# VHH binders against Coatomer subunit epsilon (cope): the designs that were tried, part 27

Target 1, 300 residues: Coatomer subunit epsilon (cope), of Dictyostelium discoideum (Social amoeba) (q55fu2)
Amino acid sequence: MSDDILFESKNYFYLGNYQSTINEINKKSRQIIEKSLKAESDYFLYRCYIAQGNYDLVLQETKNNRGSGEDPTIAGLQLLASYLSKPDENREGTLITITQWISDGVVKFNYHLQVIIATIYFNEQLYDEALQILNNCDHIEGLSMLIQIFLKIDRLDLAQKAYDTMKKIIDPDATPALLSLAWINIYNGEEKLKSALSSFEEMAERYGPTPLLLNGQAVCAIGMKRFEKAESLLLESIEKNPKNSDTLANLINCYINMKKPNEIIQRFINQLKTLSPKHDWTSAVNEAEALFEVSKSRFN
Key: E = the ipSAE of ESMFold2; O = the ipSAE of OpenDDE; V2 = 0.75 times the mean of E and O plus 0.25 times the DockQ between their complexes.

## First folded at step 8 (VHH)

Design t6 (from m2 with S99G; framework vhh_7z1x_3; at its last look DockQ between E and O 0.03; V2 from the best seeds 0.00; counts 0 for: pae E 15.2 > 2, placed apart)
Fold by ESMFold2, look of step 8:
Structure t6 (fold): chain B 300 residues (1-300), chain A 121 residues (1-121)
Amino acid sequence: as target 1 above (300 residues)
Amino acid sequence: QVQLVETGGGLVQPGGSLRLSCTASGFRFSSYAMNWVRQAPGKGLEWLSGISGYGRSTYYADSVKGRFTISRDNAKNTLYLQMNSLQPDDTAVYFCARGPDYFPSGYFDYWGQGTQVTVSS
């Protein structure tokens, strides 16, 4: 009886350890014989290349995917790579293409394409559209995204219901299920923060400390008022990805609580503003800065 | 070694019912969409129905919608097709087919050997 040969590869992928995903798939290449398994492994390889910013590699290696025999999953990966390479330039064309694919019915039966489309919608903050695509998705990544979106729009009740359904159907030891529970536990707070922290630490030990896992640990640590631990985790996350907006936002919060000098905090605020002008934290910081200037003028 | 074994075919009168079963082995059944396909004498393959890996979504060809019901029992690694109101033009070999993911698609990588369904007076 064959276990899912891609189980470890997918766990590395879902936790953001893209190089280990690639290495694991390559190591098991002799065992990836079945056509559907090969197609699945190729999907994750191309997803990893995209996550690493290697968009041209994906487009070049898939250039023969055209004409009447076009594979919709590969077409989705090409669209994602093109979109992420130049989001501002390709936004409108990408959204039009997605609308056409939905209208033509090619999305309904392809969960890989559903996840790809939901990823684009999520990146564009089109949460209602992402929820609509994922409404009937049975795929573990799609269910995990659904939970993340519910948490993002402050619907813990819906996130909990979705997780309760998920745990009866999906392997609870798969990392998307573990991540979903950890995030829900963060939202519940108090003693649940300790459980979430332990889960992130276990995943990081087993699959490597990625920015995703380090940020998760840091959010738990901040909630437990362990700001020195949170700082250490966030600085490690910056070393791995200096451009991660969530890491910068968490570090700003951490440093405010540690009462770091305003010059240091302001430098990170400026970095976040330039990196991600639409980030939710950036909007809240801009409003706080405006209130400070109004207060200052009231005394002068 | 992937195996799909259909059972439940046979001879039935018009208007009758049959329940087909497909027992799966050699793979994690819940990770794959499953489908029913038939081939009538002298005709090509006709896709009838599909079901997602966890059974949350079901799909039917117009020719069988309302008469056939697909289901699965992942604890028993078994796919089912309940066939009601059978007519002579339902006479065919019925195949169980596995898709490349847990949603139905136009691609099937493993097929059963088929079970004969004959509807005649």
Scores: ipSAE 0.000, ipTM 0.221, lowest interface PAE 15.2, mean pLDDT 82
Fold by OpenDDE, look of step 8:
Structure t6 (fold): chain B 300 residues (1-300), chain A 121 residues (1-121)
Amino acid sequence: as target 1 above (300 residues)
Amino acid sequence: QVQLVETGGGLVQPGGSLRLSCTASGFRFSSYAMNWVRQAPGKGLEWLSGISGYGRSTYYADSVKGRFTISRDNAKNTLYLQMNSLQPDDTAVYFCARGPDYFPSGYFDYWGQGTQVTVSS
């Protein structure tokens, strides 16, 4: 019953439609009475708030409703919210805490906490650590992250393996599987870009356009040398979230390919640097700007 | 509003066949896995079969495997259950139910009103 009630919410969440996730959970709140279901719904709810940048809200709500850190998952959410609110200031403390939790054995078999920790590692570009946390995971969100990480470090073979594992757990037509395949297909060559684009478009039609999906589409479009289309998609993404670093990075890449004026490109580069100094595109974009060479766009 | 409407039920002799239909409305049909579930008199709910959103995957309970076939037409927003070699113990109310894209889940968020299937000589 738990999976049924949260099925739609989870799909919205996977695709980055956090408000719809929240709305859906609220809509079904009267049906969420079981303790385990409530815990899961709260997890996704707080993840949504965090994704929306509502860090203080999460910290206050979790403090008031769940006590101070008795639930490892809630503690993880608090850690994530705190970290993301001030990543530079809280980096060291966060990593120390994670190390302690791992040592204490509280991370093992807690899938939500694993994802939270992996997310933090991912943001810090600690990919090996993230992979270690998610090692041999058999939960959907963890597998999704594995795929993303493997693609990030150019291990398409391992991404495919993780996807194969995912297909044993869920139907290939399931939203997480479709999304994963679309990501993989971006790396499988030009012949798969159309398929990936179609998948992103379909998901956007089903669950609404999100920065995640729009960036996916845009990356495909760029790969297909459909730069005007990519621009439109990315501008739409900016309207939805002007602080999405992936959107800005992809837009920069798009504009380089379009040979837009350097002043325009530089403006967006500066914006990206301000927003996300540690973004992986920073070096690549600088190099690309200097050489005006085509670089492969990134996606979240 | 999500709506599921089953049709095709009725009285049939042992060894006979029926084809049930479930018409869906109020949601993107192809985006959801669909299931058939039945409830016999005095018994609990029994999952029979499931099909993925695009129909690429089908699943069956052991009790109906080889006799029942699930299919769907997404253009018509319709789910089907072809039932062959029907037996008296197949007598039940048959429901179509919307569910997640993994099997077996045993979880469904929307149900039809059901259609009565009676197998009797």
Scores: ipSAE 0.007, ipTM 0.287, lowest interface PAE 9.4, mean pLDDT 88
ESMFold2 (binder alone), look of step 8: mean pLDDT 89; pTM 0.911

Design t7 (from m2 with R98K Y107A; framework vhh_7z1x_3; at its last look DockQ between E and O 0.93; V2 from the best seeds 0.00; counts 0 for: pae E 6.4 > 2)
Fold by ESMFold2, look of step 8:
Structure t7 (fold): chain B 300 residues (1-300), chain A 121 residues (1-121)
Amino acid sequence: as target 1 above (300 residues)
Amino acid sequence: QVQLVETGGGLVQPGGSLRLSCTASGFRFSSYAMNWVRQAPGKGLEWLSGISGYGRSTYYADSVKGRFTISRDNAKNTLYLQMNSLQPDDTAVYFCAKSPDYFPSGAFDYWGQGTQVTVSS
C-alpha cells in the first residue's frame, strides 16, 4: 500500500477517470519499485482495463497466474474480467467459484478480492451476499460499496453509520469519501442537494468531468427541478459514453419531467432496453410501455 | 404507522404442520430484518428465527432448526413461518417482530399482537 505515491491515481480511479489513472501510474512507474506498491498499482491498472472493457488484455497479461503459487487478487481480476465479458453465460460458474473461494478461506483477509466479489454480487443484485462479504470491512473501497448498497436498499441511517466509520480511518478529502457524502446528501434531499451539487462540480473541475460525475450533478439538478441544466449535463455524459445505462435512465427521467414529445423519449427508452434489459428502469419501462402503446396516439 | 398482523394460528395435533403469516405495513418491508418470537404460557419470550431484508440470509434457534422455515415475500409485504413436526412444547403465542437492522440482531422495534398455536390431541 502506498497512499503517498498512488493517492492521486486512486482519486482519479474512484471518480471513473480511468485514462488519467493509467497515465498517473505510468508517470510514476520508476517510483513504484517495492513489491507491495507494484502489486497495488497493478491492481488499479487492471481495474481500469476492465472498466474500459479491455477484458482480453487483462486475461492475456495475467495468463501465467495459475497453479500453485497463484496470486488470489490476480485470480479475482481474471474472474471479474471473464464474468463481465459474458455475464449471462458466465454467471453460474462465476458464482460457484466465488462460493468455493469463500469456503476455502482465501477471501477473509484479501480486501481487493472482497471488493471484486462484492462488485460481482452487486451486479447480480445479490445484496445480502455483497453486504455479508463486506461485513467489518475497513478498506476505503469496501466501505464505499457498503454505503452504495445501503442507499440502494433505502437504509440511509446505515449508510451514514458506514460513512462515519470511513471518516475515522481515511482522509475525508479522498474522493471515495467525497462521493459517499455527496450521495448521502442526495438521499437526504432538500437543502443538502446544493451541497452535493457543489461537491460533484468541484471533483469534476479537479479530476475531469466523467460520466459518473456528470450523472451525479444531473441527479442533483433534477432534484432541484433545474431540468435544462440536467439535460446539458446528461448530453455531455452521452458524448463521453453513449452506452452508459445510468445516463440514459437519468435522461429519460429528465425528459419526462420536461414533457418532451413521446417519440423522443421512446428513442432513449429503446436504447436503454437494448443496452441493459434487466436495469431497474428498464423493467419499469417494459410495464409502462405495454400501457403506453395502447394510449400513445391518443394522449401525446 | 408501522403495523404487523399475524394470522394462521390454531389447534394442531402432535406431528402436524402449520404456516404462520405476518402482513406488514407502514415501512419499506424489504429494508429490514424480520423475526418470529414466541411466548409459551407462563414463560418468557423466545426468539425462533430471523431473515434479512431481501431474504437470502436466514437464522434459527437450535430448538426449531430443521423443523421451522422462515421466508418472506417482499412483493406482498408478508413474512412466513412454516412449522413442521409440531410437538406440545411448541404451544405458544407467536409474534412477528421487526428489527431496526438489515440483518437480525436481537433488537426489535415493532411487534404484532400475536397468534395462538396450540399443539394437543
Scores: ipSAE 0.070, ipTM 0.610, lowest interface PAE 6.4, mean pLDDT 86
Fold by OpenDDE, look of step 8:
Structure t7 (fold): chain B 300 residues (1-300), chain A 121 residues (1-121)
Amino acid sequence: as target 1 above (300 residues)
Amino acid sequence: QVQLVETGGGLVQPGGSLRLSCTASGFRFSSYAMNWVRQAPGKGLEWLSGISGYGRSTYYADSVKGRFTISRDNAKNTLYLQMNSLQPDDTAVYFCAKSPDYFPSGAFDYWGQGTQVTVSS
């Protein structure tokens, strides 16, 4: 019954609707009385704040309300907030801290902390480390992230295995499973793009459009050569979060395919580089740059 | 079609060094762990070293630890094995082997033809 209290909140969260997550948790606050449930609720709440860029809020709230150092999960959230507030400056210290935590054994069997650490590793493109942290995980968020990583490193087969594991834990119709399958189907070929698109659309209809879902739809649309649709979706995503790197990357790809003016594409490339210098957008950018060079050579 | 081609083997004196290379094709190289394995005359296969897809994790057998270094260049689809302080008992055919997983797991799904390494005075 307790798991049911946070059911909607978690679904919003998985889909990237962080404000709705927060709102739902607040609505259910009087029902969240059990200690473990409260801890889980707080976890998702702080994750939402972090996702929204409210790093200072997280740091202050966790310091004032729970104290620092006793709860490894809270410490992890603090670390994540601190890291993301200044990734370049805090990178080294963050990684050292993580290494120490791993050595101390505090990461073992702490699913939330594992996800937090894996998130940091993923952000730093430390895929080995991320995969090692999530190795043999049997929790939903970890499995979801594992699937994402496997897809990122072009291991569809491993992503599928992780998804199969997920299906043993939750109903295939559950939101995390649907989302995972949609992601996988993007990589399964053109014949699965329609299915993926439908899934994203249904989730967006139910839980509201999010950059996550809009990008999913857009990628499907691009794959189906529906570029105008993709553009519309991506522009909507930009309006929701202008600092979403995936949105920008996908938009660049879309505009290349649409043969938009190079000046427009270059502006988005510049934005992406500024926003996420470490973003693995190498393929799209390289392609764009190559096209630009060819174009220049033709006119010079 | 997956292909693995080893090069760099040869005759070397005890205490000498060799660098083996393995060129891979037919699959996304960075997505899979790669390994070096050897087979000495009359002996079974011995796993020596493995490296993860993106090359951040390396693994070594005790027999070669501190002497051998595995590395990879994913841009060139090439696996390397730097072998230092070679001894006569290192004489064997050395194989590049592809793992089915991102990390070395002890399983291999593809092998090269091998390259002969002979350590002799």
Scores: ipSAE 0.818, ipTM 0.925, lowest interface PAE 0.6, mean pLDDT 92
ESMFold2 (binder alone), look of step 8: mean pLDDT 88; pTM 0.896

Design t8 (framework vhh_7z1x_3; at its last look DockQ between E and O 0.01; V2 from the best seeds 0.00; counts 0 for: pae E 3.4 > 2, placed apart)
Fold by ESMFold2, look of step 8:
Structure t8 (fold): chain B 300 residues (1-300), chain A 120 residues (1-120)
Amino acid sequence: as target 1 above (300 residues)
Amino acid sequence: QVQLVETGGGLVQPGGSLRLSCTASGFRFSSYAMNWVRQAPGKGLEWLSGISGYGRSTYYADSVKGRFTISRDNAKNTLYLQMNSLQPDDTAVYFCARSPDYFPGYFDYWGQGTQVTVSS
């Protein structure tokens, strides 16, 4: 911990506290002198700008990264920023570029670039491609992404193996390890939900409440049938980021369990569909609605 | 001050074996990937092998795969290269090199090197 001057910055980053990440990097700027350390801090800084929606800032700051001798990691950040700014327009060109980079061998030993590519694949719901990129990623963020993907495809055994590998690499108090354990505990449910809730609360106390941490607490609270607590957490999360799709999905789930009026629930469903048409929750709702209309036709 | 010191080089007959060591100081050894690179007389640098910070992943160039084994002992801050079935074209100066954990293909610090000579 004391040898890694970016340790606290990275802990903020992985919890979604992007402004504190930026502030910590800036406070340490006179100590960030080595080329590789500067490159690492720039990666996190630009990732924060992207997470904040500041895509043009990334592209402007990196505009000299071009031609032969370009930094592949910065090229990846440029691609991610461009993709997220206009995903429908840039989707196919982005995927072609990624395929070319893989073929050229520039991805193989660059873990930050692997994480960037996997993020794009995950956003496109190309989970097999994301897993292939991350297969040999011996890096904390890549392992965290693997755990999330494995849990999403119902492979707890593989998620546990990835978590065991992560523990060999990093301090168990580093936030990727704490988050990964909390996610696995949510997956297991029941008495493990209390452990996950406690972990999310401790992280929020230390690193600040973020939509990520508030959503984690809310999922635990919903699983424990503490719906008023979950609502309070989710409303705080909305206040911090009104466009967080996971917060909207969790709030819908919470309100269904609280038996709120269908008009209110439907408003949030429509908002979620607008913000994230490809969200797995949105896709499941769309399929259920279509099936219900077919059933009505059959009864009439 | 980051320091890498290679030892264990020397003269060996074709088909022989040799173990190189690289002792690290001035940084948290387990936080960095480590590599072996060689330079034959009059030639450029050739990457041979790499190992992740805790040894989970090892990587080898095709030219040495099956003959060379990379390992590390984090308690002793030491990187190793076991070289078997040595041939005259393995004659080179062998360097250890450090990589950041996020980009094991990039080498930010190097040792001074140790000479390995394979001759009859």
Scores: ipSAE 0.317, ipTM 0.694, lowest interface PAE 3.4, mean pLDDT 86
Fold by OpenDDE, look of step 8:
Structure t8 (fold): chain B 300 residues (1-300), chain A 120 residues (1-120)
Amino acid sequence: as target 1 above (300 residues)
Amino acid sequence: QVQLVETGGGLVQPGGSLRLSCTASGFRFSSYAMNWVRQAPGKGLEWLSGISGYGRSTYYADSVKGRFTISRDNAKNTLYLQMNSLQPDDTAVYFCARSPDYFPGYFDYWGQGTQVTVSS
């Protein structure tokens, strides 16, 4: 794996360090000569830009540099960027396009496109569709998404199976495997929270703290009733990305547990609702707020 | 404890309709694909239909396609099978079955079954 030019870039990407991914790819740009490698590097670059909210950049770059969009992966990236730029407005058209692509058979053997489509479905809480797209997935990013989705729908058993499949493809010590196991361990009980926390911390040390990793740590901390620690982590996450829905959701949960004033909690609830009206926590937050019940934080 | 309880079976004339229900408990219903299977006298289990956890995907055996409709109400933890145009060869015990996988086809739990008899 050390011989993979994109090894570090991918690890940064998996962990949500998109700027470092971009920087690393740019650093290695002169070594990226082979066509397939170039395509892969472009995929990760555009995914990073999209993750950073640079939708127009992606749309312009792909239009200018990739011609008519004959590459299904590039078309997928364009679709993703367009969708995320205006999710409500572009929802229907996006889903129609996806349906057509599926019908055309262009998705079945394109792992990147599968992930892109699954991402859109996931954002729309279309879990059935997302899982259908990834059903026979044997690639790392897809398996990672499967694990996330299964955990989201409270199927730890299926998440575990997907992880087992992942371990057959990559070393258990590889970053995606470590991350997946950490996610799974959040759901495996209190005895595994320490392990998960350590994993997140180690990855953060190696590749830098990210909202993804910070939320992972925070969820562990909340589960361990270390609320002050969780708060600190989540506030750090907010500083990195104030529009991260998971961070806000977890912070709300944390503050409920801390019995913070309702007005403070409500401010974050409102922010979350504005940012992500369809976020799963939005529906649950009302109940949680009303009852001040302890709910397990969810990590995506 | 996982429980599945089928209801709605009975005697019906050829060409008639029945609606079966299956009430689930003991697990997060929406997280599992559900199935209807049947067993006719002297025959093995036959898979009829399946539905994904959130009900957005449905699957049917050729034998019942166009006649049977599977649906679910996750708020009520209930699975349904609308059976139309019933024929004598549809006579069987009908079972609700949960899939361990997210997609239908395999079963880890099933109910006690409900008898459906189609006869003139």
Scores: ipSAE 0.768, ipTM 0.910, lowest interface PAE 0.6, mean pLDDT 91
ESMFold2 (binder alone), look of step 8: mean pLDDT 88; pTM 0.904

## First folded at step 10 (VHH; framework vhh_7z1x_3)

Design u1 (at its last look DockQ between E and O 0.79; V2 from the best seeds 0.00; counts 0 for: pae E 3.1 > 2)
Fold by OpenDDE, look of step 10:
Structure u1 (fold): chain B 300 residues (1-300), chain A 124 residues (1-124)
Amino acid sequence: as target 1 above (300 residues)
Amino acid sequence: QVQLVETGGGLVQPGGSLRLSCTASGFRFSSYAMNWVRQAPGKGLEWLSGISGYGRSTYYADSVKGRFTISRDNAKNTLYLQMNSLQPDDTAVYFCARSPDYFGDSFETYYDYWGQGTQVTVSS
């Protein structure tokens, strides 16, 4: 692993530090000579641009450099960029394309494409489809995502099993493995929350705080009833990315627990609804809103 | 506590139809694949059909393919089995069973929870 030119870049990427990823790749550009390495480098670069919301950049660059839709990975990146640029408008077309690719057998042995497709499915709450795509994945990012999905659907047992598989194939000290364990530990009780928190903190110290890591820490803090700490972390996350839906959702949860004024909570609810109307916290938000309405009626 | 309760069994003539229901409680229903299995008198357990957590994937044994349809309503925590073109050899106790594996890899082999079963008798 130490000989991987892209080692640091990948770690930054996995942790959501996309600009650092880009910077590191650029720094190492002269060393990226091998065709396979270049392809991998480009993959991560485009993923970073997409994560940063630079969809048009990705679409233009990929069209100009590799005009031939011949690389399935590049095609996947184009699809992802297009989809995320206008999710509601492009939803149906995107899903049709994915279905076709699956049918054509193009996805089965391309772990990058698997991750891209799973990401789209996940975003659309198509968990069955996402899990199916990743079911036989032996790649570190795919496995990590698989674990994330299992946790999302409240299957800790399957998440654990997937992690056990991961440990057999991948270095448990690898960043995605550490993240996976930390996520699992969030669901394993109070004692494990401390461990998870420590893991997130260590990664943040090494690679810099990111919305991903800050939210991880905040969730741990909330679980420990350290709401002031959670608030601080989440506010820091907002400063880094004010459009991060997880941050907003967690902040809403935190503020409810802190019994903050309803007006403040409602502002964040409105922001979340605007940014991510399909966010998983919709039910919680609805419940909160209902509570607010009842409260208003009592004072009128 | 995890509970599965089957209903809808009964006596039917050959060529007839039945719809079985299984009501689940005590767990997040949508997070688990569900199965229908049956046991005829003097025979072993036979897997019939499975369905993924969100119902997008369905699986059938060859013995019931084209005749039986598995479905689920996650809002109602209910699993269904529509049985058409029933034959005397379909006479059995039918069970709803939860699969610990999200995918159909364990549909035929391993279940962690079962209902009490419902009797289906096909007789003229």
Scores: ipSAE 0.590, ipTM 0.829, lowest interface PAE 0.7, mean pLDDT 90
Fold by ESMFold2, look of step 10:
Structure u1 (fold): chain B 300 residues (1-300), chain A 124 residues (1-124)
Amino acid sequence: as target 1 above (300 residues)
Amino acid sequence: QVQLVETGGGLVQPGGSLRLSCTASGFRFSSYAMNWVRQAPGKGLEWLSGISGYGRSTYYADSVKGRFTISRDNAKNTLYLQMNSLQPDDTAVYFCARSPDYFGDSFETYYDYWGQGTQVTVSS
């Protein structure tokens, strides 16, 4: 029983249910009186708009945030929206701006900026830079990102250490904590896969089945060699977002394990390469393509 | 299973340059900070330089700053040390070492795996 009126909104957000996040914030707008609470709710609202691809909405609503009195968090959201609207065009200017903000010291105590900057660095596959920004972050979202990156670079030991620190500070019912534990359990494998699957299923029942949660369930199912279940979950995820690159990568992995025809697998490989040529899973997919040709030779 | 192999040592005259290589196998190279450490005859170990997993953060001991450059090529699983303006007191066995820390920014960091070492001798 928390008195944090944004608790449920944040839980929806961290699980990728952006419309429910927006709805909950709007539903409670009359209770959001305190200046710091209003700023927090605006942060999540704009993050939702960005996640939905509504970059122009963010830029238009915040266009008056400029000059010496500008809110650094809103400036960060403007930078993220601008960057994501045209990443190739805006990459260089975005990275220069980030470097300047770090040098000016405006990032050090602003966890919203830390998360925004780490998101941009992560999207650019600048993992050292993302880890550097998040290393001293004591906010649940930043710690969750740190755990994700350590898992991605095959450092389960560092991910576990970060999770143990996170547990001392945060509400274990908060969805970033549940999500972090579920992913750590996936990387531990074996009997822990069942625990991770149950956690993703419970979150989906409570907060709605999003591509993020469907992908989590599918990864668990693949690990347990339940490929038909994984396929069903991934096809549902594609229905909700046909351009989710993680869903495509997971579906390719699933179909390779099911030994589906090359023409089907290649179609999804081409889609993933088009959507995200630098995606970390694109590198893993290129490895899977090589293994698929070896497997094909073995059977022929 | 984890293997670190240094190459590129040898005899060099004072003021000369040398490039050391360390080839890694048996682990995901990009996941770990890597370090160069040396041991002069009859002396203890001296940390020289560290580099983060993807190579974007580099650190140097004061004794080598400006003269040595650490780098890595994760596609080739190889760590490098470019050594310029070598002096006789740079004579040592040079080791590459893997850090359990990610950034490699600590003098007293414990290193969990070491190479065999390569001899560098700076003498007229």
Scores: ipSAE 0.371, ipTM 0.761, lowest interface PAE 3.1, mean pLDDT 86
ESMFold2 (binder alone), look of step 10: mean pLDDT 84; pTM 0.859

